# Ledger of designs, part 39: VH-VL binders against q95uq1

Target 1, 197 residues: q95uq1
Amino acid sequence: MSDNHEEESNVPAYVPGKHVSVDQLKQQDAEDEALKRYKESLLGTGVHAPKDDPRKLVIKEMKIQIEGRPDTIYPLDTKELIKEMKTKPFVLKESCHYKITLTFNIQHDIVSGLKQTNTVYRKGIKVSTEKHMLGSFAPQALAHSVTNPRHGWEEAPSGMLARGSYTAKVVFTDDDNEEHLSVEYAFSIKSDWKSDD
Short names: E, the ipSAE of ESMFold2; O, the ipSAE of OpenDDE; V2, 0.75 times the mean of E and O plus 0.25 times the DockQ between their complexes.

## First folded at step 15 (VH-VL; framework fv_sonavibart)

Design Z5 (at its last look DockQ between E and O 0.56; V2 from the best seeds 0.65)
Fold by ESMFold2, look of step 15:
Structure Z5 (fold): chain C 197 residues (1-197), chain A 124 residues (1-124), chain B 103 residues (1-103)
Amino acid sequence: as target 1 above (197 residues)
Amino acid sequence: QVQLQQSGPGLVKPSQTLSLTCAISGDSVSSNSAAWNWIRQSPSRGLEWLGRTYSEDMWYDDYEESVESRITINPDTSKNQFSLQLNSVTPEDTAVYYCARETYDFLSGYFDYWGQGTMVTVSS
Amino acid sequence: DIQMTQSPSSLSASVGDRVTITCRASQSIDSYLHWYQQKPGKAPKLLIYAASSLQSGVPSRFSGSGSGTDFTLTISSLQPEDFATYYCQQSYTFGQGTKVEIK
């Protein structure tokens, strides 16, 4: 069941984006009351905003949804798990349709105009840079989630030249250009669904 | 210990093809952890990357834009070698040519083993 | 295109001196900068990768530091065999070199 975290369509000029509240998240997931209760128990009780942690953005999870296949889920709630992403590449079949969902907590202050910059490399040569505006997010006990693309699916590139191993870096910054998070990760584009390496 | 041994002629006439070979020991040209590069050096231009070849699902190459129309880098898995061909040379192609193995610190490549170098002079 | 500028272009030093060579990138390159030594008539040799990681077999008198745009190669006690030209590298671009002359 799809979630709609943001409503950006009514912004006539660029302004800081809107944020998704805990109430909006619960409403968007109303089709499954059992799942709603389960999410509430996980989000409300498992998060901390410790006084000695200065981070405003605390990453929890990255999920890759692939049309017609099981999701790939990276828990990222420790420094060790974030570092391990480099050694746990995911696979995309060429031309597959996919989405990426990021789950995070905001603590201390509002993060305004959060943006994601993703740079992809192929054996040391930069092949693309993409930027996505995610919006603004307030501190709260429950985690925020954002999905890219917000509508429809992204399509993986195809062809013999597109296949291969890729490395990437994603950086999260706000309207003040302050960096909140940087994650290095890896993936491959292959002609079939096969777990190699 | 990886070693790269270069061979090929050191004198080439203008408009001809420069051809060099790099033999690999201690690693495989088809290793999916490395790429195989040609780099040249002259007093006026310094160290200049020319291009590379590497193996994954197939063989891939990347060439520096200014030589892209004239350069070919080919692997030879049976001899564990890779070659450079540079067509239509001019005196500006006079340089010491090096082959090099590229390896990676995740996002960035660096050259950890180099051939001994071949001085190539382009003149009549 | 990120440009790499080394300083100085040349220096003279005595055996035992502490030598410092700098490399500046036109934009941030995080820590993805590498250092090479080249002796006359020889190929370049990798000294340091990723700004500060010492390549296997390189003497411990060599060290690297820096992040972002400004990077430093240090030789803590110059030896006669360290007479060479030193290059930094990022991506497929090399600095112009720093020639270290003994004396």
Scores: ipSAE 0.548, ipTM 0.803, lowest interface PAE 1.6, mean pLDDT 84
Fold by OpenDDE, look of step 15:
Structure Z5 (fold): chain C 197 residues (1-197), chain A 124 residues (1-124), chain B 103 residues (1-103)
Amino acid sequence: as target 1 above (197 residues)
Amino acid sequence: QVQLQQSGPGLVKPSQTLSLTCAISGDSVSSNSAAWNWIRQSPSRGLEWLGRTYSEDMWYDDYEESVESRITINPDTSKNQFSLQLNSVTPEDTAVYYCARETYDFLSGYFDYWGQGTMVTVSS
Amino acid sequence: DIQMTQSPSSLSASVGDRVTITCRASQSIDSYLHWYQQKPGKAPKLLIYAASSLQSGVPSRFSGSGSGTDFTLTISSLQPEDFATYYCQQSYTFGQGTKVEIK
């Protein structure tokens, strides 16, 4: 029985509303200060729409942060770098505290109800699935960053059964279940940081 | 070249234990890049995965839920082989049994080498 | 559990024919589908892995395509030795098979 620990991130319950485009939001009369603040919070400093890139979500970086250890950073600016990441697994010591930060740009339009699904495999068998509701993101000059967990640290599994090599896939979907991004990565759980297998 | 050679009896009585062995050549049962599987085939159930054994920091076994309570897959590193034991067999366990090497395309396993198969009949 | 459905269950073809076999998954499996050939009294043989990668030693007349839920195995020109049953596989689930018979 794979206990699907749905960690409910305390992200306010996003009620999937009708997809409202950036243009529609701009046209809505800002008579409501609350709505104006909401629009300003979403629209940020500008709409970026590269003509040569139709993607709405463009990943830039994955960062692994481990308490007491240097960060592992994967640049993901190109398809080649995304593929290369699969060949460079990071190491988690058992019982270490870690978090993962994904940095991405939003382009052209608002991505509403963005959800992150992380699935972990051990030799082709699914061992866990985690879902995180991230919220809505608008195009802005600065990249967005999401960290899981949002607060605190995740503890790496421990024990002889937990140690080994893993592969994983993170998928970003919106409230319409449209897939915007998928990234595959690998990692190992080890008893020691120096354990060269 | 990797080769898998199966051995074991082709006739088992009901309630007895089915036992098969798969000898490996050209690879190691302790390979970190592979898993060693048993798969059976029957007209009624088609190809059915039963379970696997593999080595990393320790030995791991994964079994199909339907046979989990009756199945054991054991590696033998000294002989570079692995075995299948299926307890309390019934006529429904009649099938051709295959050992296979599992390899991986990142998230997915596939079977690149197979044993020759062993027809096992469960009959009184 | 993911279900795999092959189509057709059987087909008749002649030597030199183009043969197409389809495998559909009940949910998206990206490109993680594999194809096997099985001849009577023999073990399955890997043909294609990862939807489109040809296994070493397999003739180039075999090809795989597809992603998500729909996948295709194609034999560009059927040879006498290609009359067999073909199976798709995802994880530990196999399709029911497609028998390619002589017309």
Scores: ipSAE 0.810, ipTM 0.908, lowest interface PAE 0.5, mean pLDDT 90
ESMFold2 (binder alone), look of step 15: mean pLDDT 90; pTM 0.939

Design Z6 (at its last look DockQ between E and O 0.52; V2 from the best seeds 0.00; counts 0 for: grease 19.4 > 18.9)
Fold by OpenDDE, look of step 15:
Structure Z6 (fold): chain C 197 residues (1-197), chain A 124 residues (1-124), chain B 103 residues (1-103)
Amino acid sequence: as target 1 above (197 residues)
Amino acid sequence: QVQLQQSGPGLVKPSQTLSLTCAISGDSVSSNSAAWNWIRQSPSRGLEWLGRTYSEYMWYNDYEESVESRITINPDTSKNQFSLQLNSVTPEDTAVYYCARETYDFLSGYFDYWGQGTMVTVSS
Amino acid sequence: DIQMTQSPSSLSASVGDRVTITCRASQSIDSYLHWYQQKPGKAPKLLIYAASSLQSGVPSRFSGSGSGTDFTLTISSLQPEDFATYYCQQSYTFGQGTKVEIK
């Protein structure tokens, strides 16, 4: 009788609340220790707000991690690099295990209820859409990282029907449905890592 | 330069099969960067996409829902062409039919080369 | 399904006129809108892809702009050969067309 202690990841259940600004959070009397801890967890040790960049979410990197393979890293610090990523598809071997990590900064204010929508296309037709609730993010000195899946690995599709070239778009939206970021990327599913298309 | 040349009958009886062929020059029907489409045009329905065929590791077809049960698009690699078959035609299928090459702006397809068109009349 | 609505359905213009045609999508399509010209008895011809990219061989008097839901095709100075019907396209959906006629 193996008591699989499912470690309840105490990720506080995201309660879709009213957009509370960093300033509003600072003014809230931390009478509740739990609220104080939550506030401290969100606000971190510092608010970074570049005066010349009005963006609230700034992408820094996309990392493709494949089990047993070296990581593929896309630096995304500039608009040019974001555009260039489209021309550098990564390869997934069928049935491989992979995950994607996005690294980004939050600026000026808290982004509440950040949602990631990933849409995959084959020859201009949508083949899949995945939505992930990421949570709320505050400005902090260290970049935020989000990995999908959060736990374990995603398995790449397999079989002749899965093989081919794909394009995709990931969009980040908040609780107000404001689009903060969109990134387009390409990938191929192949039978082998060495298969020359 | 890419050229598409259509052929086939312009008159089909009701309940019969409409058959058209599109011959490709300057490109391959098995090109990985293209898809090969049939589009029709009528005064009542305007420009209407019917379906496509394309090659990756295998051949794929996508069809418009309204004609899906009646349509077949087949590539012929030996002749570098592709065909349209539309079964059980009615007068509503009367239109100018076009073959077209689809190319892509990353997430979206557009049609950069077209056949000359074939007027097909469904009449008893 | 995304609906594409062109405006106007038809217009009359003179040679040398500036002509503007609009296309509206029922939802955001980013910049993935394309424009075609069609003359009577001919197949559509690609003019502009990706909202603003001019197809090779198309005269520079043609231009496209817009993003999201609202797009425009502009002819800066209408020429005699430009009297035709114009269509916008997104994915496998076409607009109903705009006929440009001589005044």
Scores: ipSAE 0.800, ipTM 0.899, lowest interface PAE 0.5, mean pLDDT 90
Fold by ESMFold2, look of step 15:
Structure Z6 (fold): chain C 197 residues (1-197), chain A 124 residues (1-124), chain B 103 residues (1-103)
Amino acid sequence: as target 1 above (197 residues)
Amino acid sequence: QVQLQQSGPGLVKPSQTLSLTCAISGDSVSSNSAAWNWIRQSPSRGLEWLGRTYSEYMWYNDYEESVESRITINPDTSKNQFSLQLNSVTPEDTAVYYCARETYDFLSGYFDYWGQGTMVTVSS
Amino acid sequence: DIQMTQSPSSLSASVGDRVTITCRASQSIDSYLHWYQQKPGKAPKLLIYAASSLQSGVPSRFSGSGSGTDFTLTISSLQPEDFATYYCQQSYTFGQGTKVEIK
């Protein structure tokens, strides 16, 4: 009877009624403090989505963690910050061990079957595509985080052919292939952390 | 203004090597903002990208999979040129050959300047 | 690998007509689609890059629109010199072309 994993695993408690955004709820009852308190307790503590923001997935941060070095952190709270990633590439030393953590909020509705697709290019030619199934995520005040790889480290390629400048695009889609987010970014692979190679 | 001027023979015998040259003016073959491509056109296959060369930290080549065992594209920085060599040609290699400059919009390249074209016929 | 499909394969139009040519990608390519014009016996010429950006020296009657999978090249008022074949391009793949015949 319960073969729908989306209902059983990641769906908030079912409450019958029409879907209403967090901001819309507060707007409707702004003058009634008792009802306002009750609605806020149901929605939890934290940042609420703006009424005019239809996005189900809102990226907050990308963090590149490199073994033995300080993290590189990109705040992505605005469209301007997301676009700035194109002009601020991060550097990987060849053979370094690294991993990438994305932090995001889910708002309005559950996102089911979220998949991350990362495509890497070298001067317009695709050099790799990697897909990761992330799961289903419910709206909540506290942001979600996902780290790739989930276990251990990724190792950067090495050698003269691997060195160079790369561009990339990461895309988040759900199980209906609806695109929720796309981020374009850049990085380079170098022989040394302070080398211009 | 960038100009690409092609040269090379228009008739090649089967099993021989097709050899073309593209001379560049108004830009450098070593520019790190561009890549240098060969593209051919025939009625049966339309426009078909063959490969490119470009300079960054070293010289790189990318070749279309179906020809990669037979193709070589070389830069010549002293003459500001780049060349195409296609080995072991057959009549299926008969086409108009173009050289083209590629530039980029972040993830994607496009061809903003083209050579005049060279009709190459492969026949006995 | 992303396939590109142009339509129509050919069309006939009169001088002054508004002409539209479409290109469809098998997967989303954002706005990374480019348009070329080729006259008989000549090399292709870049018209539009990144879906909608007009290349320098190209007449303003040419425009491009679309994103994702569906793209359109528009000639707002067809001129006699616009008789040509038009190609879209994404990555290293070209559409099969659309031949515009003025009649």
Scores: ipSAE 0.620, ipTM 0.834, lowest interface PAE 1.3, mean pLDDT 85
ESMFold2 (binder alone), look of step 15: mean pLDDT 91; pTM 0.941

Design Z7 (at its last look DockQ between E and O 0.52; V2 from the best seeds 0.64)
Fold by OpenDDE, look of step 15:
Structure Z7 (fold): chain C 197 residues (1-197), chain A 124 residues (1-124), chain B 103 residues (1-103)
Amino acid sequence: as target 1 above (197 residues)
Amino acid sequence: QVQLQQSGPGLVKPSQTLSLTCAISGDSVSSNSAAWNWIRQSPSRGLEWLGRTYSEDMWYNDYEESVESRITINPDTSKNQFSLQLNSVTPEDTAVYYCARETYDFLSGYFDYWGQGTMVTVSS
Amino acid sequence: DIQMTQSPSSLSASVGDRVTITCRASESIDSYLHWYQQKPGKAPKLLIYAASSLQSGVPSRFSGSGSGTDFTLTISSLQPEDFATYYCQQSYTFGQGTKVEIK
């Protein structure tokens, strides 16, 4: 009887609410300990507000993790690196287990109800769309990281029809449907890791 | 320079099969950076995409839903061409048919080279 | 399915005129809109890809702009050879066309 300790990921249930600014959160008297903990979890160690960068979400890295394989890391610190990523597709072997981690900074204010939408294309045709609710993120000294799937691994499609080259776009939107970031990337599904097409 | 040359009959009887061929020059039907398409045009329906064929590790086809049960697009690598077969034609299939090369701006396909077009009339 | 609506369906213009054609998508398509020119009895010809990129060999008087749902094709100074029908395209959907006629 293996007690699968479901680690209750204490990710506070995102309650869609009115956008509350960092300043508003600071002014709210934390009479409620639960609210105080929530505020502390959001506000972290400090507010970063670079004067020369008005963006609220700044991507830093995309990491592809494949079970039994070395990680593929895309630095995304510059617009040029973001563009270059499109020309460097990663490979997924069919039926492999993989996950993707995005690392980003939040600046100036809280981004509420951050949603990740990932759309995959094959030769310009949309083949899949995945949406993930990530939650709310406050400016912090340390970058935020989100991994999909949150738990376990995604299995790469298999079969002759799944093999080929793909392009994709990931978009980050908030509760107001404001787009904060879009990133385009490419990958291939192959039968073998060594198959140099 | 890429050139597409169409051939095939311009008259087909109802219930018969429409057959057209598109010969490619300046590119390969097996190009991994392209897809090969059939598009038709009529006054009533405008420009209508019918389907495509393309090569990756194998050959793939995508068809418009409205014609999917009747359409076949086949590559011929030996002749560097691809064909259209549309079965069980009706007068509604009367149109100018075009073959076209599809290329991509990352997420989007567009048609940069076209055949000269073939008027196909479905009539008794 | 995404619908593409062009405006106007037809227009009359003179040589030297500035001509503007609009294409609206039923939903956001980012910048993935393309423009074609078609003359009578001829196949469509690619003019603009990715909303604003000029196809090789196309005159600079042609330009494209827009993003999201609203896109524009502009001819800065209409030439005699520009009288034609113009189409926008997204994926496998085409607009209904805009006929540019001589005034």
Scores: ipSAE 0.752, ipTM 0.875, lowest interface PAE 0.6, mean pLDDT 90
Fold by ESMFold2, look of step 16:
Order: C-alpha cells, then sequence, then structure tokens
Structure Z7 (fold): chain C 197 residues (1-197), chain A 124 residues (1-124), chain B 103 residues (1-103)
C-alpha cells in the first residue's frame, strides 16, 4: 500500500510524515489574516458582483512558484479556463522547492472557515488526501490571496516511485461543509526540467 | 482493434500457484496511456479487482490488499503479454479470471477491453 | 470506503420494454461511474463510462445518467441480446449486479 503519513500540506506532493504541530500553526495564522482582511473590507465600499452570479467564491488565479524558476500562472477567471487545467499539467522536478498562491474574490456574503481539500491520484488510485484551513473572508473589491506554505517552501518527492503523472482534485468548503469550488488539475514529477515525455 | 487473449490451466491443486497469461493485440503492454489488470468473478464474491501493472518511468504494480501477499503481475514486452501468479491457492480462489485493459476519465479508471475469461478451479 | 448498491437485484422484462437500473453510492463520486453488461459465459463489456458517455460500438438504446450519488442505466427498448447481468463500477469496486431476465 502507498506509505502516505498525512502531512497537511495543500501542495501536490506524495510525502510520508507527521503533520500535527506545523498544520496547527498554519491554521491559526490563516484565521488571523482572514480577520484582518475582513476588517479592511468593512472599511471599504460595497461589493461589486454580478446580480445573477450566485457564487460566493470566484477563483481568479493559481500560481505555482518554483525556487529558481519562472512562475507558472493559471488564469481561472472562467469555467473554460478552470476546465483547461486538466490539459495543461505543470511539472515539478523531484526535490524542487515550490509554493502555491491562490487568488480569489468573495462576493455576496462572508465565507467562514474556508478549507481546501486536495486529493491526488496516480492512474485512478488515490495516493493522498490533504486538508488546509485558509481562513474566513469577507466580500471586498480587492481579491484575496493565500500562499501555501505560508513560510518557507514545500519540497517535491523524489525517486523512481514518485516520478510520473498525477491527477488531482482540490475542493473548497466552508465551515458548514458547503462546497464553493472544485478544480481538477494535473502535474508530473520528473527527474529534470527538460524531459518532455 | 484491441484484443486480449488469455491462456493458462483451468485446474490447480490447493497450495500450488495459479498462473495465467494475457496476450495483447492492437495495443502495447508498455503503452503509457493504459494499465493491465486482472479481475476475477465468483458467485459468492462477484467481480473482484486483483491488481494491475503499468508502465511510466518504470513498471509499477498495484495489488488488492487481501491478495497482496500472494499475487504477482508481470509484463513481458517482448511477447506483448502480461501474467498473473497467485501463490498458495485455496478453494476460495476458484473463479473465472479476466484480464482487462484500463483507461482513464481523469480521476477514475475503467475497463474498456476484456479477455475471454479462464475458469480456474482449485480442488484436490 | 464507498459503498455501492444496485437496484433491483433482478428483474423480468419483455422484448420492447424500457428497463431502468440504478446504482447508488454512499458518498458523492461526481460522474466517475461506469456500466458493464455481462452475458452468461462471457466477459463483461463496457457500455457507458463517466456516467453518461456511450462506449464506441454500443447501441444507442443504452443510455446513462446521474451524478453525485444516484446513477441510472436505461435500455429504451429491450432487445433479445440485452438479457444479461449489468454492473456499475466506481474506483476498483463493482456493484453486485442486476440480472435482466426474460418474462
Amino acid sequence: as target 1 above (197 residues)
Amino acid sequence: QVQLQQSGPGLVKPSQTLSLTCAISGDSVSSNSAAWNWIRQSPSRGLEWLGRTYSEDMWYNDYEESVESRITINPDTSKNQFSLQLNSVTPEDTAVYYCARETYDFLSGYFDYWGQGTMVTVSS
Amino acid sequence: DIQMTQSPSSLSASVGDRVTITCRASESIDSYLHWYQQKPGKAPKLLIYAASSLQSGVPSRFSGSGSGTDFTLTISSLQPEDFATYYCQQSYTFGQGTKVEIK
């Protein structure tokens, strides 16, 4: 069976390990930042949202930052762009250091206790599920931005068993377990950056 | 078209090894877009997935937990085949055995081509 | 893990009948459910993948629908060659089957 000790990282990585203390600190920090952003939104003007768009969370962008390399940026403004993520996999070199930034707008109402659940598959078999608390976010004109990990970098796994093609699904739910967004995406772990196949 | 042709003995004595092969035509066992599976069927247990092999950077295997200690699935690229070895069989392993090609709808695999089936009876 | 239940376990029908078979999952599986037909002494044959996509070479009288937890396979006008057992599948688990018999 795959050895996947639940490290609570939201990045696409197959990582054995322990998760307790680091994840707690990240969750606490996200909640503090969400409260600050909420207060800033209350000081601003009203929200700008289409009247016929019932979505509370509207994803705008996912950015993959890799230490020493140019960023990979996925615009996600439309349903078609979100769907295109399946066909535009990103590449991680084994043992590379990376982080992921999500940019989104909140409209209509507050989203409380936003949580990200990321499930990674290898050829149809689930290999990991990781959860990360993002915090609470109020409607505002400026987009919200969350980077994981908050501090330092994640490291991609290495070795022949880790190399290959992966598919994944990330789901965003609130503290009432209402699903606000799901995105299916793909990535691969390779031995070097110049491998095309 | 893709076709899977099974071969192997239909009678195996308890404690021996069940051995089957599946020959592939119309595709390659080393195709990186497919996986090669063994599935069995009995009246009491229905359809049961046993495991698979597939190729990417290397050959990988995934086995169902209940048989993991007894099962081996190997490719043979020179013959364009893959095999099933199930050690230490008991009468509970009596079933029709199928090989199957797996393909994917992004997060989920499904079996689009099947071998003809081999009835294997485990009896003394 | 996800439990799956097919309904009914068996049914009797005549040529020309509309037949409906259901598969229910214990939690949402989106549209990642697949349907197979099996005749006695034969291997299963893929009919529908991803809930509603018809496999190449499968007659158009077969259709699938549903998402989340509830899924349906429909045969619009049953033919003599359709008397068989039908299975749903998600992940590496198959339903227990629905046998369609001659009335």
Scores: ipSAE 0.618, ipTM 0.843, lowest interface PAE 1.4, mean pLDDT 85
ESMFold2, look of step 15: ipSAE 0.572; ipTM 0.819
ESMFold2 (binder alone), look of step 15: mean pLDDT 90; pTM 0.939
ESMFold2 (binder alone), look of step 16: mean pLDDT 91; pTM 0.940
OpenDDE, look of step 16: ipSAE 0.747; ipTM 0.872

## First folded at step 16 (VH-VL; framework fv_sonavibart)

Design A1 (at its last look DockQ between E and O 0.46; V2 from the best seeds 0.62)
Fold by ESMFold2, look of step 16:
Structure A1 (fold): chain C 197 residues (1-197), chain A 124 residues (1-124), chain B 103 residues (1-103)
Amino acid sequence: as target 1 above (197 residues)
Amino acid sequence: QVQLQQSGPGLVKPSQTLSLTCAISGDSVSSNSAAWNWIRQSPSRGLEWLGRTYSEYEWYDDYEESVESRITINPDTSKNQFSLQLNSVTPEDTAVYYCARETYDFLSGYFDYWGQGTMVTVSS
Amino acid sequence: DIQMTQSPSSLSASVGDRVTITCRASESIDSYLHWYQQKPGKAPKLLIYAASSLQSGVPSRFSGSGSGTDFTLTISSLQPEDFATYYCQQSYTFGQGTKVEIK
């Protein structure tokens, strides 16, 4: 596997002839283990990337924040989760204020001139396309996040024509026009938050 | 097995309204997984989508830009059918008219069942 | 507007031939392309949806492939019932058709 420079935890062992309380050993072990796991969590997003995974960009999460409501979070860290996203639509109440945050890792090489293109459809008809230039990203252990809009809130459309089900596709390309990621997802715009009635 | 059966007159005078009906069996016009379309075909223009109606939260219509001012597509849930009205016809509206069911593979729609077609001639 | 151009416009082939029809979009398309067969006096019949998915009841000699701007319909071994006109469709736009005739 790849070489890692891990910080070694200080884990004392039983030494013959020393009298150390069991509570001290359990607390010391717990603190050492907690620190080790914290370091691994910071490094895991870069360290656990499979060597034969050629992707430069690996999506981890999509989060939908809605003003005054709990967040909706989609973990996307497997191919199965990405494919399943299109079967798990989220709901926006008309005129609500929302933000979308995408969390991803960059691995192997720098990605230059990354662009996000989001296209929204209503039953096969394209209704909008939004493009955002994201910049260049280097590989690192901690994930990158991008939030749209960067400031303030986006407002969901309203009215009789706006309500309904939507499908969408978000695509990440670089300045060489290489496609790094494509995610298909769904949402609906409703007059209220309760969708099972 | 879905079947679409068309009816309506095949001869219409210029400036009058073309009216066709498509009866649906094996599905519901109010199905939230489908949309109901009119498509026409002529030697000069080939296959040409005209518009659709569908039900989801409410009823929605989408019309091709070139006919938008003259076309109406109406569902009739009690008869399980939908209609085409095309106002102010000219000889350029002479074509075979098809109704078709549209279904979706997530992002895109395609027409999996078609009516038998109705030849409509616009002539004085 | 995205235009769809089919190639060739017409071809002659014999029973048993492999036939390839191409549909090209005027710009990269973000939705998948669909294929239809039409015989004289009949409505079009769906063959392939979403570029490569075979419609139920369609013989396996039909296949589709492609993405972006270039899409292909292939008939691996032409049969007598396959002499027809073939159309591609993307969004609400159809190609002009490819007529497959007996040689």
Scores: ipSAE 0.532, ipTM 0.789, lowest interface PAE 1.9, mean pLDDT 84
Fold by OpenDDE, look of step 16:
Structure A1 (fold): chain C 197 residues (1-197), chain A 124 residues (1-124), chain B 103 residues (1-103)
Amino acid sequence: as target 1 above (197 residues)
Amino acid sequence: QVQLQQSGPGLVKPSQTLSLTCAISGDSVSSNSAAWNWIRQSPSRGLEWLGRTYSEYEWYDDYEESVESRITINPDTSKNQFSLQLNSVTPEDTAVYYCARETYDFLSGYFDYWGQGTMVTVSS
Amino acid sequence: DIQMTQSPSSLSASVGDRVTITCRASESIDSYLHWYQQKPGKAPKLLIYAASSLQSGVPSRFSGSGSGTDFTLTISSLQPEDFATYYCQQSYTFGQGTKVEIK
């Protein structure tokens, strides 16, 4: 009778941090210096809150980095540019190493528990879904940057069955499941870097 | 103009193979902008997608899970057509079968051209 | 799997009437909903793609609207040839259909 003690790996349940507004953080008078420093580190010296833009997350750029290749940069600061990105697929050579960096601003308030969900489609059929916890982000003067993977490179799929055209949607949601941003993009997996001209 | 013309028997015995063909005109079965689908319709199950075949760098097939073990969709580039084979049929496979061209709105496919339909009855 | 629910399942209307059919998705599908018309003994015919885009050759009395989970097909003035069953579709899932019958 072997008592298989399944060690319940106490993965600490991610307790979503209480959404504390920037205004609430500013109103907290009795902050110890450590907390103040932490808040300052999160909030920076200048909460940039454009009065005419109610968005909390404003994407600025998506950068595709491929090992040994020039970066592909998509400016995404306008709706038109976001739409245009759909028509400009990037190419991944099979088995290449790549990573994606998103640059964005946070406005008005802290975005807590920002999650990136990336869904890939092949001719309208979902082929993969990836979820990444990005963390919490406060308004700051400098844009935030997130790279996936955080460390190293992702390897592009290989083989005859991997080659083809793909479409994808990335969605950014917070701990409250509020959707802050969605971006659609396209890419192809090819055997080589030559554009099928 | 794209046209799809279906052919095949309308009566199949249980445990036998249902076989249908869809001939394409006005487009190519090898088109990289389309997929070629089979869809069936019955009063009990409504419109049911069965599977598709399409060409990019290679030929690919996608099948509905419930029929995946029994279904084969094959392109014939020489005749510009594609076929459906459904093995080990039962009375539950009785339906009107349609071939259809699938086109795309970025993340989604829709069916812009349909065959005329073929009523297939599975009966002893 | 995303479920598609149409309402109503059937309706009776007269020529000239405004007809509205609703399709609800179990989760957000953005604008990736399509509408078909089917007449008895005929294959489905594409009417609307991408929630609101009218297929070529479809009369302008047909229109589609909606995003996310709730979508609507509208016939502004029902014609005799419009008595049919209508289906919404997302990916490889179809709604159960809405039969539009003559009153």
Scores: ipSAE 0.809, ipTM 0.907, lowest interface PAE 0.5, mean pLDDT 90
ESMFold2 (binder alone), look of step 16: mean pLDDT 90; pTM 0.939

